# VHH binders against q9y6x5, part 460

Target 1, 379 residues: q9y6x5
Amino acid sequence: LPPKLLLVSFDGFRADYLKNYEFPHLQNFIKEGVLVEHVKNVFITKTFPNHYSIVTGLYEESHGIVANSMYDAVTKKHFSDSNDKDPFWWNEAVPIWVTNQLQENRSSAAAMWPGTDVPIHDTISSYFMNYNSSVSFEERLNNITMWLNNSNPPVTFATLYWEEPDASGHKYGPEDKENMSRVLKKIDDLIGDLVQRLKMLGLWENLNVIITSDHGMTQCSQDRLINLDSCIDHSYYTLIDLSPVAAILPKINRTEVYNKLKNCSPHMNVYLKEDIPNRFYYQHNDRIQPIILVADEGWTIVLNESSQKLGDHGYDNSLPSMHPFLAAHGPAFHKGYKHSTINIVDIYPMMCHILGLKPHPNNGTFGHTKCLLVDQWCI
Short names: E, the ipSAE of ESMFold2; O, the ipSAE of OpenDDE; V2, 0.75 times the mean of E and O plus 0.25 times the DockQ between their complexes.

## First folded at step 23 (VHH)

Design he16 (framework vhh_8dlx_2; at its last look DockQ between E and O 0.81; V2 from the best seeds 0.00; counts 0 for: pae E 4.6 > 2)
Fold by ESMFold2, look of step 23:
Structure he16 (fold): chain B 379 residues (1-379), chain A 118 residues (1-118)
Amino acid sequence: as target 1 above (379 residues)
Amino acid sequence: EVQLVESGGGVVQPGRSLRLSCAASGFTVSDNWMSWVRQAPGKGLEWIGDIYYGASRFYNPSLKSLVTISRDDSTNTLYLQMNSLRAEDTAIYYCAKGKNYERAFDIWGKGTLVTVSS
């Protein structure tokens, strides 16, 4: 039988939620499998970039999804969460579901993972749901398990995406223990539903399952605002993305715009593109704008307005608050093993190994994940 | 003491609707996989549907359009809504607490009789 893998993301699941809240179903999943306590994600720590990094093994500068909001100066195209379907944006990389379904006697399925409803390199997931946030977890789970159990050629790689706890993390902030406890309990119950359904369908013993996330969440405050309008008039630049990493396209000389911004706030770093720290791996793509502004953790860049968000993400990827976790179960994985950290780009070569796929060139390191796998020696 | 008690059965005319209740004590329904099953006269047990921990629901395909399973966690009660009842829906209806991985039931209620007759 070909190896099968289900990749699940719960958006905005901060790694330390595992130690600060109770997850009886997720903890049972971990007890029978493996845990990576911290996954170091890619800068910027936003949803679209990090989901694409998981499935390509590439830094954002290399796969071309460099933010949730982008502009391409040559084609004059815009990308946003409501305008994400143009393959132009996605075609700088080959995600794992494309590679998988081009293999003999294999299909891929998707329940709303970013990019799976786009024909990337003229190839769309064999089975997919068009993105619609109103579709319940129950319906996503039913479709994915139906496809895993009843498709010809068989589905060997499947993805499932859920918007929580990210949506609630933005609304309440990660420090609101009462509201986040209710949200996280619901997510744990959904993990229980997932596991129980897989057992009922006879999939549990032979399906590899990864449960992970794209980023964490940090607390915001009305006391931590950076008012951009106080430093520079709108007429001097085009705003491509705002907070917490602003992307600035100058309308006048770049140095003049930089000089107006450089002393705007002690809680914000202002970078010319060539001066972006090398550790971000965030420089070598035309979609990265000439000036970026990087707010300190918990600070919000605004245009002379207040912010309604109590939590946010997108900050420096060295911050523990930005890091998700990874848990996995299945015949490829050890049972009862805990690992401290991997890089999010390492997930891709590990998945390729499990599926018997040759990885495309990528930034991941297979050696970082060997200790999770039963067929590998852990030194 | 662990118990399941069904109620709401009785005689009902064809085409009508009926809601059955299952009161649980000694355990929490939302922590368990819960099911409805029925047994018509002279027939074996027929699975109606399940409700899982996160309230995901799965139904016997032949009954899916006729039934809805729900629960009220504040009262620890499981419900079965049945619509457009037919004479062949005459049966004893049971709620059950499932065994973890076997689709076998640890605990059964004593059942409630539903008779659909003109």
Scores: ipSAE 0.192, ipTM 0.693, lowest interface PAE 4.6, mean pLDDT 92
Fold by OpenDDE, look of step 23:
Structure he16 (fold): chain B 379 residues (1-379), chain A 118 residues (1-118)
Amino acid sequence: as target 1 above (379 residues)
Amino acid sequence: EVQLVESGGGVVQPGRSLRLSCAASGFTVSDNWMSWVRQAPGKGLEWIGDIYYGASRFYNPSLKSLVTISRDDSTNTLYLQMNSLRAEDTAIYYCAKGKNYERAFDIWGKGTLVTVSS
């Protein structure tokens, strides 16, 4: 029988939560599997871009999902969380569930993972749910496990997505120990539910399971605001994305706009598109706007508005606060092994290997995950 | 002492609803997965449903529309809500505590009899 893989994402699960809070269910999962303590995600550190990087192995400039909010100047199209169903935005890459179906005549399943309810390259997951945040974890879990268990052709790749602890991180801030303890306990219990359900269905022993996240969360404050209106008139530009990485489309001369913004705040870096640091791999895409503003960690870019968020993400991907973790269990993985760091794009070639798929060209390095796999040499 | 005690059973008319309770002592219900099962006269045990750690619930497909499992953490009590009861729902109903990450139970209640009759 072909190998099976379930990829699970808990949005906004900051890596160091594992050090600062108790996770008895997740720790049990890790004990029988592997842990990567820190996963360096892609810039910008937002939900749609990073989830697509996980399943494509590509930097954002390559797969084309460069933010949660995008604008294409040629087609005049907009992308947002409420407007994400146009294949135009996704077709610059091939996600693994499409590869899984096309290469091996297998089935894929998805519960709420970004992009899974969109036909990409004229292919949609064999089984999927239209995104609806109101759908319970129970229902998502039930559908995914049923599809893994009873589908024909068999589901060999499945994704499961959950919006916490991201939503709560935004609301409470990651430094609110009281509220975040409650939230993270619930997350751990849901991990328990996942494992228990898989065992009850007899899927656990033969299923590879990856539990990861797309990004972390940093503490924000009303005392750390960057007001763009203090630096430039709003008539001089169109705002495509705001915080913590603002995407600026000038309505006047780009240089003039840049000059008005470059010294706006000591806690914000302003880049012309061509001057964006190479380490971000965030330059070679038309969907990246002519000017980007990058706030320092914990700072929020605002207009003449106040932010209600006590936590946020999207900052420099080198910041530990932006990093998620990865845990895995199954026939492909060692037991009781811990690894320090990988890049988020490294997950794709690993998953392809596990599933016996030929990976599309990607930015991942399979060598970074060899130590996690039982069939590979670890030097 | 570790135990489960079911209550709420009795004689009910068809079409009526009934809520069974399972009071736990000696352990915390919310830290465990719990199950309801029943045994009709002359028949084997039938699984009704489970509630897990994060309160995820799973049901026997044949009974899903008729039952709801819940728990009250403050009282450490498990519940089974049954609606639109039929004669074939006549059975002894048991609650059970599962072993974590196993398909086995370690604690059973003594059961409560539900009789559905006109």
Scores: ipSAE 0.922, ipTM 0.970, lowest interface PAE 0.4, mean pLDDT 96
ESMFold2 (binder alone), look of step 23: mean pLDDT 83; pTM 0.835

Design he17 (framework vhh_8dlx_2; at its last look DockQ between E and O 0.80; V2 from the best seeds 0.75)
Fold by OpenDDE, look of step 23:
Structure he17 (fold): chain B 379 residues (1-379), chain A 118 residues (1-118)
Amino acid sequence: as target 1 above (379 residues)
Amino acid sequence: EVQLVESGGGVVQPGRSLRLSCAASGFTVSDNWMSWVRQAPGKGLEWIGDIYYGGSRFYNPSLKSLVTISRDDSTNTLYLQMNSLRAEDTAIYYCAKGKNFERAFDIWGKGTLVTVSS
């Protein structure tokens, strides 16, 4: 029987939550599997870009999902969370569920994972749900496990996505111990339910399961705002994305716009596109705007409006507060092994290996995950 | 003493609704996997549905539209709401406590009889 893999994402699950809160179900999961304590995600540290990086192994400049909000100057198209179903945005890369179906006579399944309800390279997941945030975890779990259990051709790759603790992190801020404790307890309980359901269906022993996240969360405050209107007239540019990484499309001379913004705040770095630091791997794509503004950790870029968010993400991907974790269990993984760190793009070649797929060219390093796998030599 | 006690059964007319209760003692319902099963006359046990530790519920697809499982933490009680009852729903209904993260039950109730007849 072909190997099976379930990839689960809890949005905005900051890695150090594991140290600061109790997760009895997740800890049991880890105890019988593996843990990567910190996963360095891709810049910018937002939901759509990072989820696509997980399933493609590519930096954002390469797979083309460079933000949650994008603009293409040639086609005049816009991308947003409410407008994400145009294959135009996704076709610069091949996600693993497409590879899984095209390389092998296998099926893929998806519950709410970004991009899974879009035909990419004229291929859509064999089984999927149209994105709807109102759909319960229970229903998502039920569908995924049903497809894993009863499909022909068999589902060998499945994705499951949940919006917490990200939504709550935004609302309460990650430093709200009372509210976040409640939220994270619910997440752990859902992990318990996931494990229970898999066991009840007889899938647990033979299914590889990865539980991870796309990014963390940092504390924001009304006292840490960067008002762009204080630095430049809004008529001089179009705002494509705002905070904490603003994408600026100048309506006047780019240099003039840059000069007005470069000293706007000591808590914000301003980059011309060609001057974006190489370490971000965020330069070589037309969808990246001519000027980007990067706020310091915990600072919010605003216009003449106040931010209601007490937590946010999207900051420098080297910040620990932006990092998620990865846990895994199944026949492909060791038991009781902990690893310090990997890059988020490293997940793709690992998943391809587990599934016996030939990976597309990617930025991941398979060597970084060898110690997690029972069939690999660990140095 | 650890036990489950079902109640709420009886004779009902077709098309009616019925709510069964399962009172637990000696353990906390909300901390456990709980299940409803039934046995019709001359037939084997049929699984109705589960509620897990985290509150997630799963149902027999054949019965999903007709049943809802819930629990009340304050009273430590499991419930089965049944709607649009049919003659074929006549059975003894049991609640059971599962072993968390296993495929086994620890405790069974004695059952409550539901008879659907005109």
Scores: ipSAE 0.806, ipTM 0.926, lowest interface PAE 0.6, mean pLDDT 95
Fold by ESMFold2, look of step 23:
Structure he17 (fold): chain B 379 residues (1-379), chain A 118 residues (1-118)
Amino acid sequence: as target 1 above (379 residues)
Amino acid sequence: EVQLVESGGGVVQPGRSLRLSCAASGFTVSDNWMSWVRQAPGKGLEWIGDIYYGGSRFYNPSLKSLVTISRDDSTNTLYLQMNSLRAEDTAIYYCAKGKNFERAFDIWGKGTLVTVSS
């Protein structure tokens, strides 16, 4: 029967949390498997874009989920985390669960990974939960393991998404050692629950498990605010997304809006779309607005003087604070191997290899992950 | 010095509820997966349910709607809530400490007797 893979995301898990906090359960998982210490994610370093990059192997400009808040000028459609179900937004790519379940005698299952409750190319995950942040980790774990054990055709690809430590990282900031220690201990205990349950069900030895994240978290401060209203009248533009990458749709001549913004703060880069750095791979999609504002690390673009968040993400993807990690265990993976870095888009072709799927055209490089895999010659 | 001590057993009427306690000493309950198991007179051990490190719970399907496992980390105590008790729920109830990441127990309590009779 085909190999099985469970892909798990703990949202906002910054790579250096592994060095700075205790994770006995996760460290045991790593000891018996593999670790990638830093995963270079895609710009912008936001939740929806990076989760879709993991499962498509594509940069945001190529898969079309370019932010958590988007506007399409042709169709007049809006996207947000509370308005994300229109397949229009997701149909510029084919995520791995769609490819997987279209194979003979295969199903896919999902516990709340972004997009898995949307019929992408008229195909929704074979088993799925509608997104609801109030659903406990226990219920998500119970559903996913039930589907892995009991489904016909068998579930060969499954996903599980959890909102922490992202939610707490925003609330407390990554520098709040007391609160983040408590939050991260809880996350480690949930990883323990996952591993314990897989062992109790007899799945552990023959299931490949990837534990990863979409991005990290940077400390914010009331001393590091960029007040957009002090730089430009709101009547000159429509605000599509605010911070730390603002998406600006001019209502007047674009050059006039640019000129009003370019000297707004030394802690913010202002780009015309055609001037966005090539290294971002963030230019060639109509959903990217004509002007973007990119705040420096730890700076917050606001319309007023305060923010409720003490941590944030979405910054330049070269920043180590934006990088998650990847750990994996299972028959496809070596034991006790540590790797320094991969690109987040490399995860997709690796997963396709493990599952025996032909990858769609993508931006990942299989060679970057070969040393993690037992069936590959690492050179 | 590692001990599990069950309490709260006794005679109860059918249809009533009962809450059992399991006080742990010599280890931290939340660092371990914990279980409730029972043994009816003349029968083998019957698994009731588990609670894992992060609080995830899993139950014997035949008992799922009748029982709830919880723990109080501040008092290092495991609980079993039982509802709508029947005569067949008459048993000695044990709490047990699991071996982490194994399908085995390493420490058992002495048990507490629950008798359901009219």
Scores: ipSAE 0.659, ipTM 0.880, lowest interface PAE 1.4, mean pLDDT 93
ESMFold2 (binder alone), look of step 23: mean pLDDT 84; pTM 0.842

Design he18 (framework vhh_8dlx_2; at its last look DockQ between E and O 0.95; V2 from the best seeds 0.85)
Fold by ESMFold2, look of step 23:
Structure he18 (fold): chain B 379 residues (1-379), chain A 118 residues (1-118)
Amino acid sequence: as target 1 above (379 residues)
Amino acid sequence: EVQLVESGGGVVQPGRSLRLSCAASGFTVSDNWMSWVRQAPGKGLEWIGEIYYGGSRFYNPSLKSLVTISRDDSTNTLYLQMNSLRAEDTAIYYCAKGKNYERAFDIWGKGTLVTVSS
């Protein structure tokens, strides 16, 4: 009876991988559903911020997860991908799984989506897995489908997260056709596993499924390094996050730190917090540090050392290389429809509509996604 | 041209283990979802488990602790490992190729007989 939705993320899946590599299983999924070719994500184009933007519909400054590494000067708390479970960081927004499971006769399930193992506003996903990157896709798929098929009250919203192709994109770079072809074939096969399993369990026809990602990936190079130690003594600041958006907490006068950095490289923009471009929507949160450094695409900020990464993300969200895609299938969606672009914050109000939930105040625009949906007039 | 050939059956003592093989020709195992099914004498078909395109595996709950499905893509071969065999595991064991994105099989092997006998 109630509408059901499974939200899936394959981390770091750049939109143009769809054109440059073969995806028979994903193309089969798209053929009977919808495709959004580019999703304009939020700045900074990092994993934790963009996953939270998907499920809250908010810009990073509004939901408070402003980077993968953060510092709060008042509480002296640190956030990182290995230290992410303090609700303090997540409590500036209400993600969709919390709203969903507070409805009568509904629950939510999660297989490792960022934040789903945290009690946000004292509410944790009804069924969840504690994050552990060693847990196989098979086990994640088994748990999520078991919960969708067997829970009381029924699971009506579920999430599934997978670390690839992001991990391999960092390791090889998106231009490594041989290695990325192998990686992306594996991912396509896992999408096939997902679809096949949903069909075997009788879930496919009545479950809405969104397959998307948080960001893309760009090629890095040892020829494109910005050596921060060449420009400023490390004793003048505390480094909260490094690359490609460095977060700088001055230890001395802020203007002095800014002046030492502003001419450091022609391949880096240096912003005082109040001067961050308005189009980033990245200014109005105390977790955004007084100075940020934004490297040009493919450039890496380092501290007098080489970089191990051959691919990276986090750059300006206007860059096509930072954009993921969105595909969807299910009773709420048209069949065989293609759409060019949406904003990542638009996904949240669309999901709320599908589930019959009242969205919290957010930055998304329902009109941007209405043409994907069968119950909307799109002329 | 398109074939599935099971092997490794025979007579085995209770409590022992046995590995069955299924050699595929005319198609690539990893491009398809594959399954093991058995039929005891005078009984209906019993699903054992399946392996999908990306290697995800799912089993009959009553057999899950006793069996493991695997495949070797370099030899285009599907395997069934069975442990702690009992007399009721006596059956003809089939491998089968699924129809992609469907809840159906389109190609079956001839089967291999496993007899669990003291």
Scores: ipSAE 0.747, ipTM 0.911, lowest interface PAE 1.1, mean pLDDT 94
Fold by OpenDDE, look of step 23:
Structure he18 (fold): chain B 379 residues (1-379), chain A 118 residues (1-118)
Amino acid sequence: as target 1 above (379 residues)
Amino acid sequence: EVQLVESGGGVVQPGRSLRLSCAASGFTVSDNWMSWVRQAPGKGLEWIGEIYYGGSRFYNPSLKSLVTISRDDSTNTLYLQMNSLRAEDTAIYYCAKGKNYERAFDIWGKGTLVTVSS
């Protein structure tokens, strides 16, 4: 029988939560599997871009999902969380569920993972749910496990997505120990539910399971605001994305706009598109706007508005607060092994290997995950 | 002492609803996966449904539309809500505590009898 893989994402699960809070269910999961303590995600550290990087192995400039909010100047199209169903935005890359179906005539399943309810390269997951945040974890779990268990052709790749602890992180801030303890306990219990259900269905022993996240969360404050209106008139530009990485489309001369913004705040870096640091791999895409503003950790870019978020993400991907973790269990993985760091794009070639798929060109390095796999040499 | 005690059973007319309770002592219901099981006269045990740590619930497909499992953490009590009861729902109803991450039970209640009759 072909190998099976379930990829699970808990949005906004900051890596150091594992050090600061108790996770008895997740720790049990890790005990019989592997842990990567820190996963360096892609810049910008937002939900749609990073989830697509996980399943494509590409930097954002390459797969084309460069933010949660995008604008294409040629087609005049907009992308947002409420407008994400146009294949135009996704077709610059091939996600693993499409590869899984096209290469091996297998089935894929998805519960709420970004992009899974969109036909990409004229292919949609064999089984999927239209995104709806109101759908319970129970229902998502039930569907995914049923598809894994009863589908023909068999589902060999499945994704499961959950919006916490991200939503709560935004609301409470990651430094709110009281509220975040409650939230993270619930997350751990849901991990327990996942494992228990898989065992009850007899799927656990033969299923590879990856539990990861797309990004972390940093503490924000009303005392750390960058007001763009203090630096430039709003008539001089169009705002495509705001915080913590603002995407600026000038309505006047780009240089003039840049000059008005470059000294706006000591807690914000202003880049012309061509001057964006190479380490971000965030330059070679038309969907990246002519000017980007990058706030320092914990700072929020605002207009003449107040932010209600006590936590946020999207900052420099080198910041530990932005990093998620990865845990895995199954026939492909060692037991009781811990690894320090990988890049988020490294997950794709690993998953392809597990599933016996030929990976598309990607930015991942398979060598970074060899130590996690039982069939590989670890030197 | 570790135990489960079912209550709420009795004689009910067809079409009526009934709520069964299962009071746990000696362990925390929310830290365990729990199940309801029934046994009709002359028949074997039938699984009704279960509730896990995070509150996820799964049911016997044949009974899903008629039953709801819930729990109250403050009172450490498991519940089974049954609607539109039929004569064939006559049975002894048991609550059981599962073994964590296993397909096994380690604690059973003594059961409560539900009789559906006109």
Scores: ipSAE 0.890, ipTM 0.957, lowest interface PAE 0.4, mean pLDDT 96
ESMFold2 (binder alone), look of step 23: mean pLDDT 83; pTM 0.840
ESMFold2, look of step 24: ipSAE 0.740; ipTM 0.908
ESMFold2 (binder alone), look of step 24: mean pLDDT 84; pTM 0.842
OpenDDE, look of step 24: ipSAE 0.890; ipTM 0.957

